# VH-VL binders against q8ssq3r676to911, part 3

Target 1, 236 residues: q8ssq3r676to911
Amino acid sequence: SPQDIAKQLTLIEFKLFQSVKMKELYHKSWTISKSKFENSPNIMSLITMSNKIANWVATEVVTTPHPKKRVEVLKRFISVAEHCKKINNFNTLMEVISGLSNSAVSRLKETWKSLPTRYVNSFNSLQNFLKTDENWKSYRQTLKTKETPCLPYLGLFLQDINFIEDGNSNLSSENDWVNFKKMNLLTSVFTEIQYFQRHPYFSFSTHQNIQTYFEKDIVILPEKELYAFSKFIESP
Short names: E, the ipSAE of ESMFold2; O, the ipSAE of OpenDDE; V2, 0.75 times the mean of E and O plus 0.25 times the DockQ between their complexes.

## First folded at step 1 (VH-VL)

Design b01 (framework fv_brolucizumab; at its last look DockQ between E and O 0.01; V2 from the best seeds 0.00; counts 0 for: pae O 12.7 > 2, placed apart)
Fold by OpenDDE, look of step 2:
Structure b01 (fold): chain C 236 residues (1-236), chain A 121 residues (1-121), chain B 110 residues (1-110)
Amino acid sequence: as target 1 above (236 residues)
Amino acid sequence: EVQLVESGGGLVQPGGSLRLSCTASGFTVSSNYYMTWVRQAPGKGLEWVGFIYSGGSTYYATWAKGRFTISRDNSKNTLYLQMNSLRAEDTAVYYCARDLGYSYGEYFDYWGQGTLVTVSS
Amino acid sequence: EIVMTQSPSTLSASVGDRVIITCQASQSISSWLAWYQQKPGKAPKLLIYKASSLESGVPSRFSGSGSGAEFTLTISSLQPDDFATYYCQQYNSYSEGPYTFGQGTKLTVL
């Protein structure tokens, strides 16, 4: 069920999230192609999972040739997204929405047209929630009101860290001393991450079969093939 | 003024089916609110049946899966509970309630007065 | 499934009394707890949400406290209108739905 998918992905991704060490977040190490896997292994693991899930969502849609069944696939993933938001898993929510927003999926106009309005509205609402307007204002406001357990969208933390790193020198402009302001800003982000890491989803039970499916059995297509399949199932 | 009004309750034989309605006023059953069914057997406590999300996705208690279906008609601002294969143990007052959802919490701030469903031969 | 256990199941008290009802969760639910009041033949009424937040319109004599697995509903000075059955409800778990209720506490006149 969509609920099961949401819960199990939550457990999988929270575990990855929880494994992220603060040292991985220093010096934008996850952005350095030569060493990102070595210096930020857990971040990269989570990013890899996120990309996998997003791609999987798109793959599932474009590899469903029957129009009516494909609509059901859309409905299912929208439901998954709803559940993710409900359980404060914004990381997986972002993944699902990203998958559904993939160009290979979004181009399926007839498929989307066949989607019941309530699902369309739900999808649009979820997209709106994740909109980047005013620096993710909606999401950030919501996040502030949420208590644990919560799996925040890691990508935004990474973005914030990048912003801090890029916007501040390591040394003070006044002297060659450490820029404590920068350090405080980073520490603030780290503290927030650590806060969320401290509180797992204890109420969720592990369904090993479902987790195994996501870890080993899911099929993902390369981007170019996604589009090819999309064009095949629904001609331009 | 927010108001929920259940209807459709009555006497039904075991194995029978019944559809309950919950008409909402003062708010839209969609949007940021989720609609929930809760039942209460005579002299017993409250039991969650299921709810419907803004997007139309539904969730059910384990015992309700397969027999109970929640739906809504936005044009009528009405929530439905389709009950099939009814059993004696399904005898209860069925309440619809407004769930504020993940935006404000998952508690029920408004309840209908309930409609009694009696399953008996 | 998170099981909510209320104590006591039945309580007799007099007008003016301080009344305390306890709700225990089988596991931590943080602050995701609500309290409801139900009178015979009536729908439940929300009293408290998020463990300690008083619902609008609810008298201030009602208060909620607790976090994790232990919660309490307190009526500082019992009024005639307060004789009813009270339920706690958690909304932290999604295993069999996000909501489970305590078995209820019936508050009667002594």
Scores: ipSAE 0.000, ipTM 0.485, lowest interface PAE 12.7, mean pLDDT 91
Fold by ESMFold2-Fast, scan of step 1:
Structure b01 (fold): chain C 236 residues (1-236), chain A 121 residues (1-121), chain B 110 residues (1-110)
Amino acid sequence: as target 1 above (236 residues)
Amino acid sequence: EVQLVESGGGLVQPGGSLRLSCTASGFTVSSNYYMTWVRQAPGKGLEWVGFIYSGGSTYYATWAKGRFTISRDNSKNTLYLQMNSLRAEDTAVYYCARDLGYSYGEYFDYWGQGTLVTVSS
Amino acid sequence: EIVMTQSPSTLSASVGDRVIITCQASQSISSWLAWYQQKPGKAPKLLIYKASSLESGVPSRFSGSGSGAEFTLTISSLQPDDFATYYCQQYNSYSEGPYTFGQGTKLTVL
């Protein structure tokens, strides 16, 4: 069910999120191609999982050639996304919405036209929640409430650290105020990550069949094949 | 509901000391917020005093360094401003305020009602 | 180090008027500026952050604009409850010295 899928993905991704060590965020280690898997292994594991889930969502849509069944797939993933938001899992929410927004999926005009208005409205609402407008205003205001348990969107934390680290002034400068502010901004991001890591989803039970599916049985098409399948099932 | 309540103000003689308190409710002061003190002399504008960030480090306005100290007691969810060597010029309403303190903050989204400190003989 | 200068220091306007308050920074602060409203005997209230973002619960007649060193707060249709002093505050973390407030603009509504 969509609810079970959302809960199991929450358990999988929260375990990865909880494993991230603060040292993996030092010196933007996850951005250094030659050493990122060595110096930021848990961050890279979570990034890899996020890409896997987004591409899996797109794959499930474009590999469903029957129009009525394909609409049901869209409905299921929108329901998964809705439940992710309800349980404060913003990381998986981003992944599902990203998968549905993949060009191979978004171009399927007839499939989207067949989607009931309830699901269209929900999808649009979720996209609006995740808009980057005004520096992620809607998302950040929600996160500001600090409702736990919560799985925040890791990508935004990584973006914030990049911005802080790449600021105009160097931390080695003689300017005491600038150095103090940069260290405080970095510390604030680290503290927020650690806060959410301390509050797991203890009330959720594991469903072994779903866990095994995501571990071993998940099918993901590479980007070129996604678009080829998209053109095959629906030609403009 | 977020609330900040200041207390501890009053009349003090020049050279004296006062400790102001700011009790928070609806959020935790040890979490991801910087907590800030801002003062306002009668009929004058707002003047930033200093802040304490989530990790405990403090920073002060140049005129406050050496005389004023900000601290907190996480178990009481309370912020403090210790003021020493008070001068007539320190007469003001003292506000505590919440500074968002994460990547994009350092504007003050919630303020206490303020507490008046009068430094006079 | 950054000095914030507001203009005018005082102004009077009629209900329904469009009011503009200006804030100038002594150096560029990008968009890192907030606006506050303070009514007599009350604590300040956040109106706008990041130069143009309206705080939740603030009436839509308030708007902010500007970037760099020149900023404006606009009240499109002045109401009696807008009697207050308005302050700008810079929070550019990459500037020399801590963030600072403007001296305030006292708005009188008759």
Scores: ipSAE 0.005, ipTM 0.499, lowest interface PAE 10.3, mean pLDDT 84
Fold by ESMFold2, look of step 2:
Structure b01 (fold): chain C 236 residues (1-236), chain A 121 residues (1-121), chain B 110 residues (1-110)
Amino acid sequence: as target 1 above (236 residues)
Amino acid sequence: EVQLVESGGGLVQPGGSLRLSCTASGFTVSSNYYMTWVRQAPGKGLEWVGFIYSGGSTYYATWAKGRFTISRDNSKNTLYLQMNSLRAEDTAVYYCARDLGYSYGEYFDYWGQGTLVTVSS
Amino acid sequence: EIVMTQSPSTLSASVGDRVIITCQASQSISSWLAWYQQKPGKAPKLLIYKASSLESGVPSRFSGSGSGAEFTLTISSLQPDDFATYYCQQYNSYSEGPYTFGQGTKLTVL
């Protein structure tokens, strides 16, 4: 059930999100290849999970050889994405949409043509919600309501911190006052993260079989193999 | 030290055009989410003109749309305001401002000194 | 469009006075409000952001409060340097002008 999948992924990913400490965001430490797992462990756990889920979505589609069954996989993931948005889980929403937008999946024209209009409209609506134009207008307007519980998209917090760091990089060495301004700007982002961390999904219950599946049993393929399977199931 | 310096203001007749420049130092204009133009008519309050996103897309106040164009030259670290079909009510000091559009901050922490545009016969 | 209305339009006060300036929004803007100080011939200077957060380098005698549609700027003990015009600015909406300013409040010596 797509609703159950959305809820269980929310519980998994929110636990990781709730574990993030603000010190992990200092000095762009998650961007430093040699030490990012050491200095930003919980951020890196979330990023790793995000990549894993996006890849899992693409893998499930391209490893389903029967055309009618493959369309049902698309319908299931679009339904999961719908439920993610309804429960304010924008991080998992982004992961599922990213997986469905993988080149190995998007090239499956016959599969996408067989998708009922309802699901096409839903997929387009979800993509429009996550559009980056006007500085993520739709997404940011939704976050401004501060509705909780909510699992925000991690990537945008990281992008905002990047912009703050880049916008003040030349100021640090010239003036201690400028260093304080950068700290104030970063504190605003950190405060928002902490606000959402404090409002868990109390009404959701774990389903152990689904939890175990995501911990141990999901199948992911390297990018080259994703595309190879894609070409196998729908030839150019 | 962050500085913004506007130039290109002056006297222009109704229906004329002007291009204003804003040169930044102490930061890179393309590294900010957006840069903004604000104007102030003599003896009047402040009025938003428009802004440009880091990716180059622009947005304008309703009264400016179609007449004013914001652009950016990243190699010169410079923001431009092209003003066409100027009217007497466009007479104002035009400020360039750094916009802190990070989640909470959509306000202006650094302003240029302004450049006066006078639209008169 | 979100209209910002400041009151009073002008205010006369003496050094040492407590000064209160009010800004009212035509619809709720949550806490997305900034305050600026402007002296003649100069650019505005940011004082307060997010309704109540003090900008770096601004004296602690300045404070902001409010949420929703009504906001105040308070100067606890007026100094000679504080005679200026004050503007509020909302930043709640992206459409049709994401920013609007109040008409200003001119604070003059009594």
Scores: ipSAE 0.005, ipTM 0.519, lowest interface PAE 11.5, mean pLDDT 85
ESMFold2 (binder alone), look of step 2: mean pLDDT 89; pTM 0.921

Design b02 (framework fv_brolucizumab)
Fold by ESMFold2-Fast, scan of step 1:
Structure b02 (fold): chain C 236 residues (1-236), chain A 120 residues (1-120), chain B 110 residues (1-110)
Amino acid sequence: as target 1 above (236 residues)
Amino acid sequence: EVQLVESGGGLVQPGGSLRLSCTASGFSFSDYYYMTWVRQAPGKGLEWVGFIDSGGSTYYATWAKGRFTISRDNSKNTLYLQMNSLRAEDTAVYYCARGEYDYWSGFDYWGQGTLVTVSS
Amino acid sequence: EIVMTQSPSTLSASVGDRVIITCQASQSISSYLAWYQQKPGKAPKLLIYDASSLESGVPSRFSGSGSGAEFTLTISSLQPDDFATYYCQQYDSYSPSTWTFGQGTKLTVL
């Protein structure tokens, strides 16, 4: 069921999130192609998982040739996204919405037209929640009020660290006070990550069949094949 | 925490009009909730009247179209049912109920109901 | 309009019994079906949504199954608190303006 999928993905991704060490975030090490897997292995594991889930969502849609069944697949993923938001799993929420927003999926106009209004409205609301307007205002306001357990969107933390590192680099070289301020901003992000890491989803039970499916059995098409399948289902 | 309270029921003559209200507390209509009206005639089963989604779009049972109108005021957190051209067959307890996207139109909270009697 | 037919209309059972209530749709509604419990003088209570998903706080003795046009609600071991009227409701996404309830199944003590 969509609720079970959401809960199992939460357990998988929270375990990865909890494994991230603050040193992996030092000096933007996750952005350095040569050494990112050595210096930021847990960040890279979570990024890899996020890409797999987004591409899995897109794959399930474009490999469903029957129009009515394909609409059911869209409904299922929107329900998964809704459950992720309800249980404060914003990381998997972003992945599912990203998968549904993949160009190979979003171009299927006839499929989206057949989607009932309730699902369209839900999808639009979730996209609005995740919009980047005013520096992610909606998401950030929600995160501030959320009780644990919560799996925040890792990508936004990584973006914030990039801005802090890059935005203050010139000033910090000539002013020790600016360097001190930069360190304080980085520390505030690290402290927030660590806070969420300390409060896991203790009440969720493992469903082994679903966990095994995501670990070993998911089918993911490469980007070129996603688009080819999309065109086969609905001509341009 | 979540409470739905209906009001506005009473005795009305055939051909008359009546407006029911449902005031919500413990949640905001702006938070992506769907609201419905369901009625139940004395000793009979449940009958869906209509639904209003978070965007204000309305859906009605075929027998209710043209006579009943659902609206909401998000600033007052209040749901309304405007009933026109009432008939004896409209005599029932009217419930308001809330739906969430994640319950997928299953209605998780219900008001206590308000009785509408159409009689001369 | 989609017509929902419940079977049986009335059912008598004893505490500890396994009870099965069926709901048939006049056309396929996929899994867009909910089950409700209503006690005399009270508002309905949601038990199951999406045909098989158990609502939070509902005892695990309740379960739902089915898809398409045939659905069942099962109570694995009937408790005194379970004597009530049960309703199925379709919310078929292809016909949101015509949502319908079944006629109800009244569960009474044997």
Scores: ipSAE 0.000, ipTM 0.387, lowest interface PAE 19.2, mean pLDDT 83

Design b03 (framework fv_brolucizumab)
Fold by ESMFold2-Fast, scan of step 1:
Structure b03 (fold): chain C 236 residues (1-236), chain A 121 residues (1-121), chain B 110 residues (1-110)
Amino acid sequence: as target 1 above (236 residues)
Amino acid sequence: EVQLVESGGGLVQPGGSLRLSCTASGFTVSSSYYMTWVRQAPGKGLEWVGFIYTGGDTYYATWAKGRFTISRDNSKNTLYLQMNSLRAEDTAVYYCARESLYYDSPAFDIWGQGTLVTVSS
Amino acid sequence: EIVMTQSPSTLSASVGDRVIITCQASQSISDWLAWYQQKPGKAPKLLIYKASTLESGVPSRFSGSGSGAEFTLTISSLQPDDFATYYCQQYNTYPGSYLTFGQGTKLTVL
């Protein structure tokens, strides 16, 4: 079941990733509150999905009141994260790790103490892979292998584009060379995105029941309720 | 078709070094959470040597640490075992194996045929 | 380091017999245990993982049970192809030896 969850989320999120048009990345349009859904709809769909999955992970943990069953939920999500990394789905990997790192989940010290060492080691290894140290060195080295199919972490591409747009912004008439360099850097990011978009997960079969679950049946709690449930199942 | 093929075994003198290779086909070594080396001395049981974890971290049996090193080359889809300071008791068939793709199971579902290492003068 | 002890070390049986092999861990390993079958001159073959889950393609006469520190492999109706050496393996240790095998149980024809 965790491998099926990982594969189905890969299909859902890769379809969203593949739908992203390069024009949606122009002029940081996904950051403009009034027009982001109009000008960057596929980016916003993927961001919305990512937040939904991270909050779903946290919700599943804090709404499992039985201690032993809650440990099984942690084990299940760590297994999902492991499989996401195995199949080069770094976007969903980030979402699951983010959900497990939510303050409502991370504070459950007794639950984490009950987790078998194999899963603790796996979780730590996955967090280490995703660490931001030296500008995402471990993650970026893995992407350089160009192994496909692969669903790269969208958030890092968006961060890189923000840096390029903000750090190299200048008047074209006065600084044509700077604007030329800026365009070359943006083209490099776009080319990398397009490379991965060209290699879908064709070997994966769809499970309609799982896809319908994520589309219609998924339950997510607001942040305030996540923390309230957290305190109810493990007192401070 | 998923398979692992070991190579590099042979006769080595005590104190010598030898590097074993394990080439995967039908899957990528980087896709396995654990890739392991296991050895078996003639007429004896299975003995774990070490494994390489998904992020490149390596873990070894206490007796192997410092003498044996596991690495991989993802571009060649190959796992390696570098063996140094070899002793007569290192004589064994060396197997490489991949972790099962089933959830909740770091058990090994695909094994190579093994390669014989003989440490003798 | 977790030590795995199998019993018996050798066992003689006849086709059709019910065979039981036990494996004991020196400390609790939850259900993080696998069973392997090895025929002479061949690589090991995975039979059971997570103490009781049968690997795909393995005959239903094989079953595993147990949790914590005591585990059992059962062959309900022994077939000629089952004469082999059987190994248990734990995979729930930190730090040190993450994987340890039992010494093996050799199943021979009576």
Scores: ipSAE 0.000, ipTM 0.416, lowest interface PAE 18.6, mean pLDDT 84

Design b04 (framework fv_brolucizumab)
Fold by ESMFold2-Fast, scan of step 1:
Structure b04 (fold): chain C 236 residues (1-236), chain A 121 residues (1-121), chain B 110 residues (1-110)
Amino acid sequence: as target 1 above (236 residues)
Amino acid sequence: EVQLVESGGGLVQPGGSLRLSCTASGFSISSGYYMTWVRQAPGKGLEWVGFIYHSGSTYYATWAKGRFTISRDNSKNTLYLQMNSLRAEDTAVYYCARVTYEDYYYGMDVWGQGTLVTVSS
Amino acid sequence: EIVMTQSPSTLSASVGDRVIITCQASESISSWLAWYQQKPGKAPKLLIYKASSLESGVPSRFSGSGSGAEFTLTISSLQPDDFATYYCQQYHSYSDDLYTFGQGTKLTVL
């Protein structure tokens, strides 16, 4: 069920999130192709899982050739996203919404037209919650009011660290006071991550079959194949 | 075990050049650490030479600017100090050290054993 | 440049004594000060960072206090292992010399 899927993904991704060490966030090491898996292994595991889940969502949609069944798949994933938000799992929420917003899925206009109004309204509300407008204002305001347990969107923390590390332009000469301010901003981000890492979802029970499915049996199409299937089920 | 090992010290004539190396083991020098060089003249106190920030930017003591250059080779996990136009007052034990800012750490938490540079005619 | 001045430059004490070393900055450095211990022939060892934070593995008899321009390192019950030279170091500067050390305080057995 959608609720079970949301809970199991929360357990899987929280375990990965909790394993991230602050040193993995050093020197943007997760962005260095040759060494990112060596220096930021847990960040890369979580990024890999996030891409896996987003592409899995898209794959489930485009590999459902029957229109009415495909609408049921959209309804299922929107329900998963709703439950993720309800249990403060913003990381998986972002993944599901990203999968549904994949160009191979979003182009299926006939499928989306057949989606009931309740689900359209829910999907639009979730997209608005995750909009990047005003530097993620809606999401950031909500995160400030959330109590633990909570799985925040790691991608936004990584983006914030990139902004802090790089500044707004290429600086050939750095002011030391600006550098100390950068250190303080980085420390603030690290402290927030650690705060959420301290409080696991202890009340959730493990469903081993669902966890094994996501770890080993999940089917994911590469981007080119996603688009090919998309064109097959709804012609351009 | 986290460790820093300096090498390359020795006797050099005034006006000469020398390159020191500092090899790290047990951690990556590119993983968000500031890497710094500190020297100590015989019987004197500690004096900062320069450091390389987590961003890759380098900063030097006023007396070291233009003469000393800090660099690193991430593939060798090694920090370098290139010293040019050496003077007698540059005679000192040169230490490399790691500065961490993880979890509010802002100190030089790991030091090498030092390497002696003697500038003499 | 920010000049760091330690007092005293030397002091003698007995095991069990409470020892206080003071460090003064020529201008305010907020809390951006570290303390180091150096034994003869050895590299320095970090004791305290951010004026009052005890480094992992450092005995609790060491403590730091102060903010702005005046700082103290306290050893509450001196042990034989504590006879060494102690240095304060600022890392607040945004111009000229970014890191500067005090001249050192040599702690000797009485």
Scores: ipSAE 0.000, ipTM 0.384, lowest interface PAE 21.1, mean pLDDT 83

Design b05 (framework fv_brolucizumab)
Fold by ESMFold2-Fast, scan of step 1:
Structure b05 (fold): chain C 236 residues (1-236), chain A 120 residues (1-120), chain B 110 residues (1-110)
Amino acid sequence: as target 1 above (236 residues)
Amino acid sequence: EVQLVESGGGLVQPGGSLRLSCTASGFTFSSYYYMTWVRQAPGKGLEWVGFIYSGGYTYYATWAKGRFTISRDNSKNTLYLQMNSLRAEDTAVYYCARDSTFYGEYLDYWGQGTLVTVSS
Amino acid sequence: EIVMTQSPSTLSASVGDRVIITCQASQSIGSWLAWYQQKPGKAPKLLIYKASSLESGVPSRFSGSGSGAEFTLTISSLQPDDFATYYCQQANSFPDSYYTFGQGTKLTVL
């Protein structure tokens, strides 16, 4: 079910999130091609998982050739996304919405036209929640009011750290005040991550069949193949 | 450190079969996509053979389809290339390589290669 | 199938020279191009990805440019360690030719 899928993905991704060490965030180590897997292994594991889930969502849609069954797949993933938001799992929420927003999926205009209005409205609402307008205003405002447990979107923390590390300076030289402010901002991000890491989803039980599916049985098409399948099921 | 080590190369008669192995250390296959084989005939350029992707999908160069099969054992962190109906023109150094990018864009780590000689 | 053609096939140069190698795709590949360096008896090593991004640990004298169907690798001040064969590689085709390489450019001492 959608609820069970959301809960099991929450357990999988929260474990990965909880494993991230603050040192992996030093010096933008996750952005250094040759050493990112060595210096930021848990961040890369979570990024890899995020790409895996987003691509899995797109794969399930484009590999469902029967139009009516494909609409049911869209409904199922929108329901998964709804439940992710309800249980404060914003990381998996982003992944599911990203998968549904993949160009191979979003171009299937006949499939989307057949989707019931309730699901169209829900999808649009979730996309609006995750829009980047005004520096992720909607998401950030919601995150500040959320009680634990919560799995925040790691990608936004990484973006914030990149911005802080690169700095916006109108001065021609660095000074102690600028460095102090930078360290204070980095500490704030690290503290927020650690806060969420301390509060696991204790009430969620593991369903072994679903865990095994995501670990070993999941089928994912590469991006180029996704587009080819998309064109096959709905011609341009 | 990340390391890829190929093995299984050697001399094979035309029409014969050979299985190559590539063992990875420093990372796990379940976390990475596009494990690929690339070959290079003596004094010639690089030629893509095929890859295996996380979803269990395999893709091959047109000339390799039907003769070459790529598989992996994630528990052993080992990639395989099964080569059948070998021809003299299959003589080459076979490299195992990793592509860790989302779209399958470039190969960031390569093994040392293993020589396959197809001769009578 | 997308065909990658490098020019020149062989090139002789002296230490300190500015070296330019070109790569042409038979159809547009956007910026989905990488450059590799291969020394005799060794595996290829990634230099440039996404047409112009310098791989970590690669000296800044190497640079890449181009988009669409024409690409260039430049070595601004040739060093002794740079005598090698260079390959371009596209990753914008599917399904039959996922990665295709140019024929290579052999850079030798003059």
Scores: ipSAE 0.000, ipTM 0.423, lowest interface PAE 17.9, mean pLDDT 84

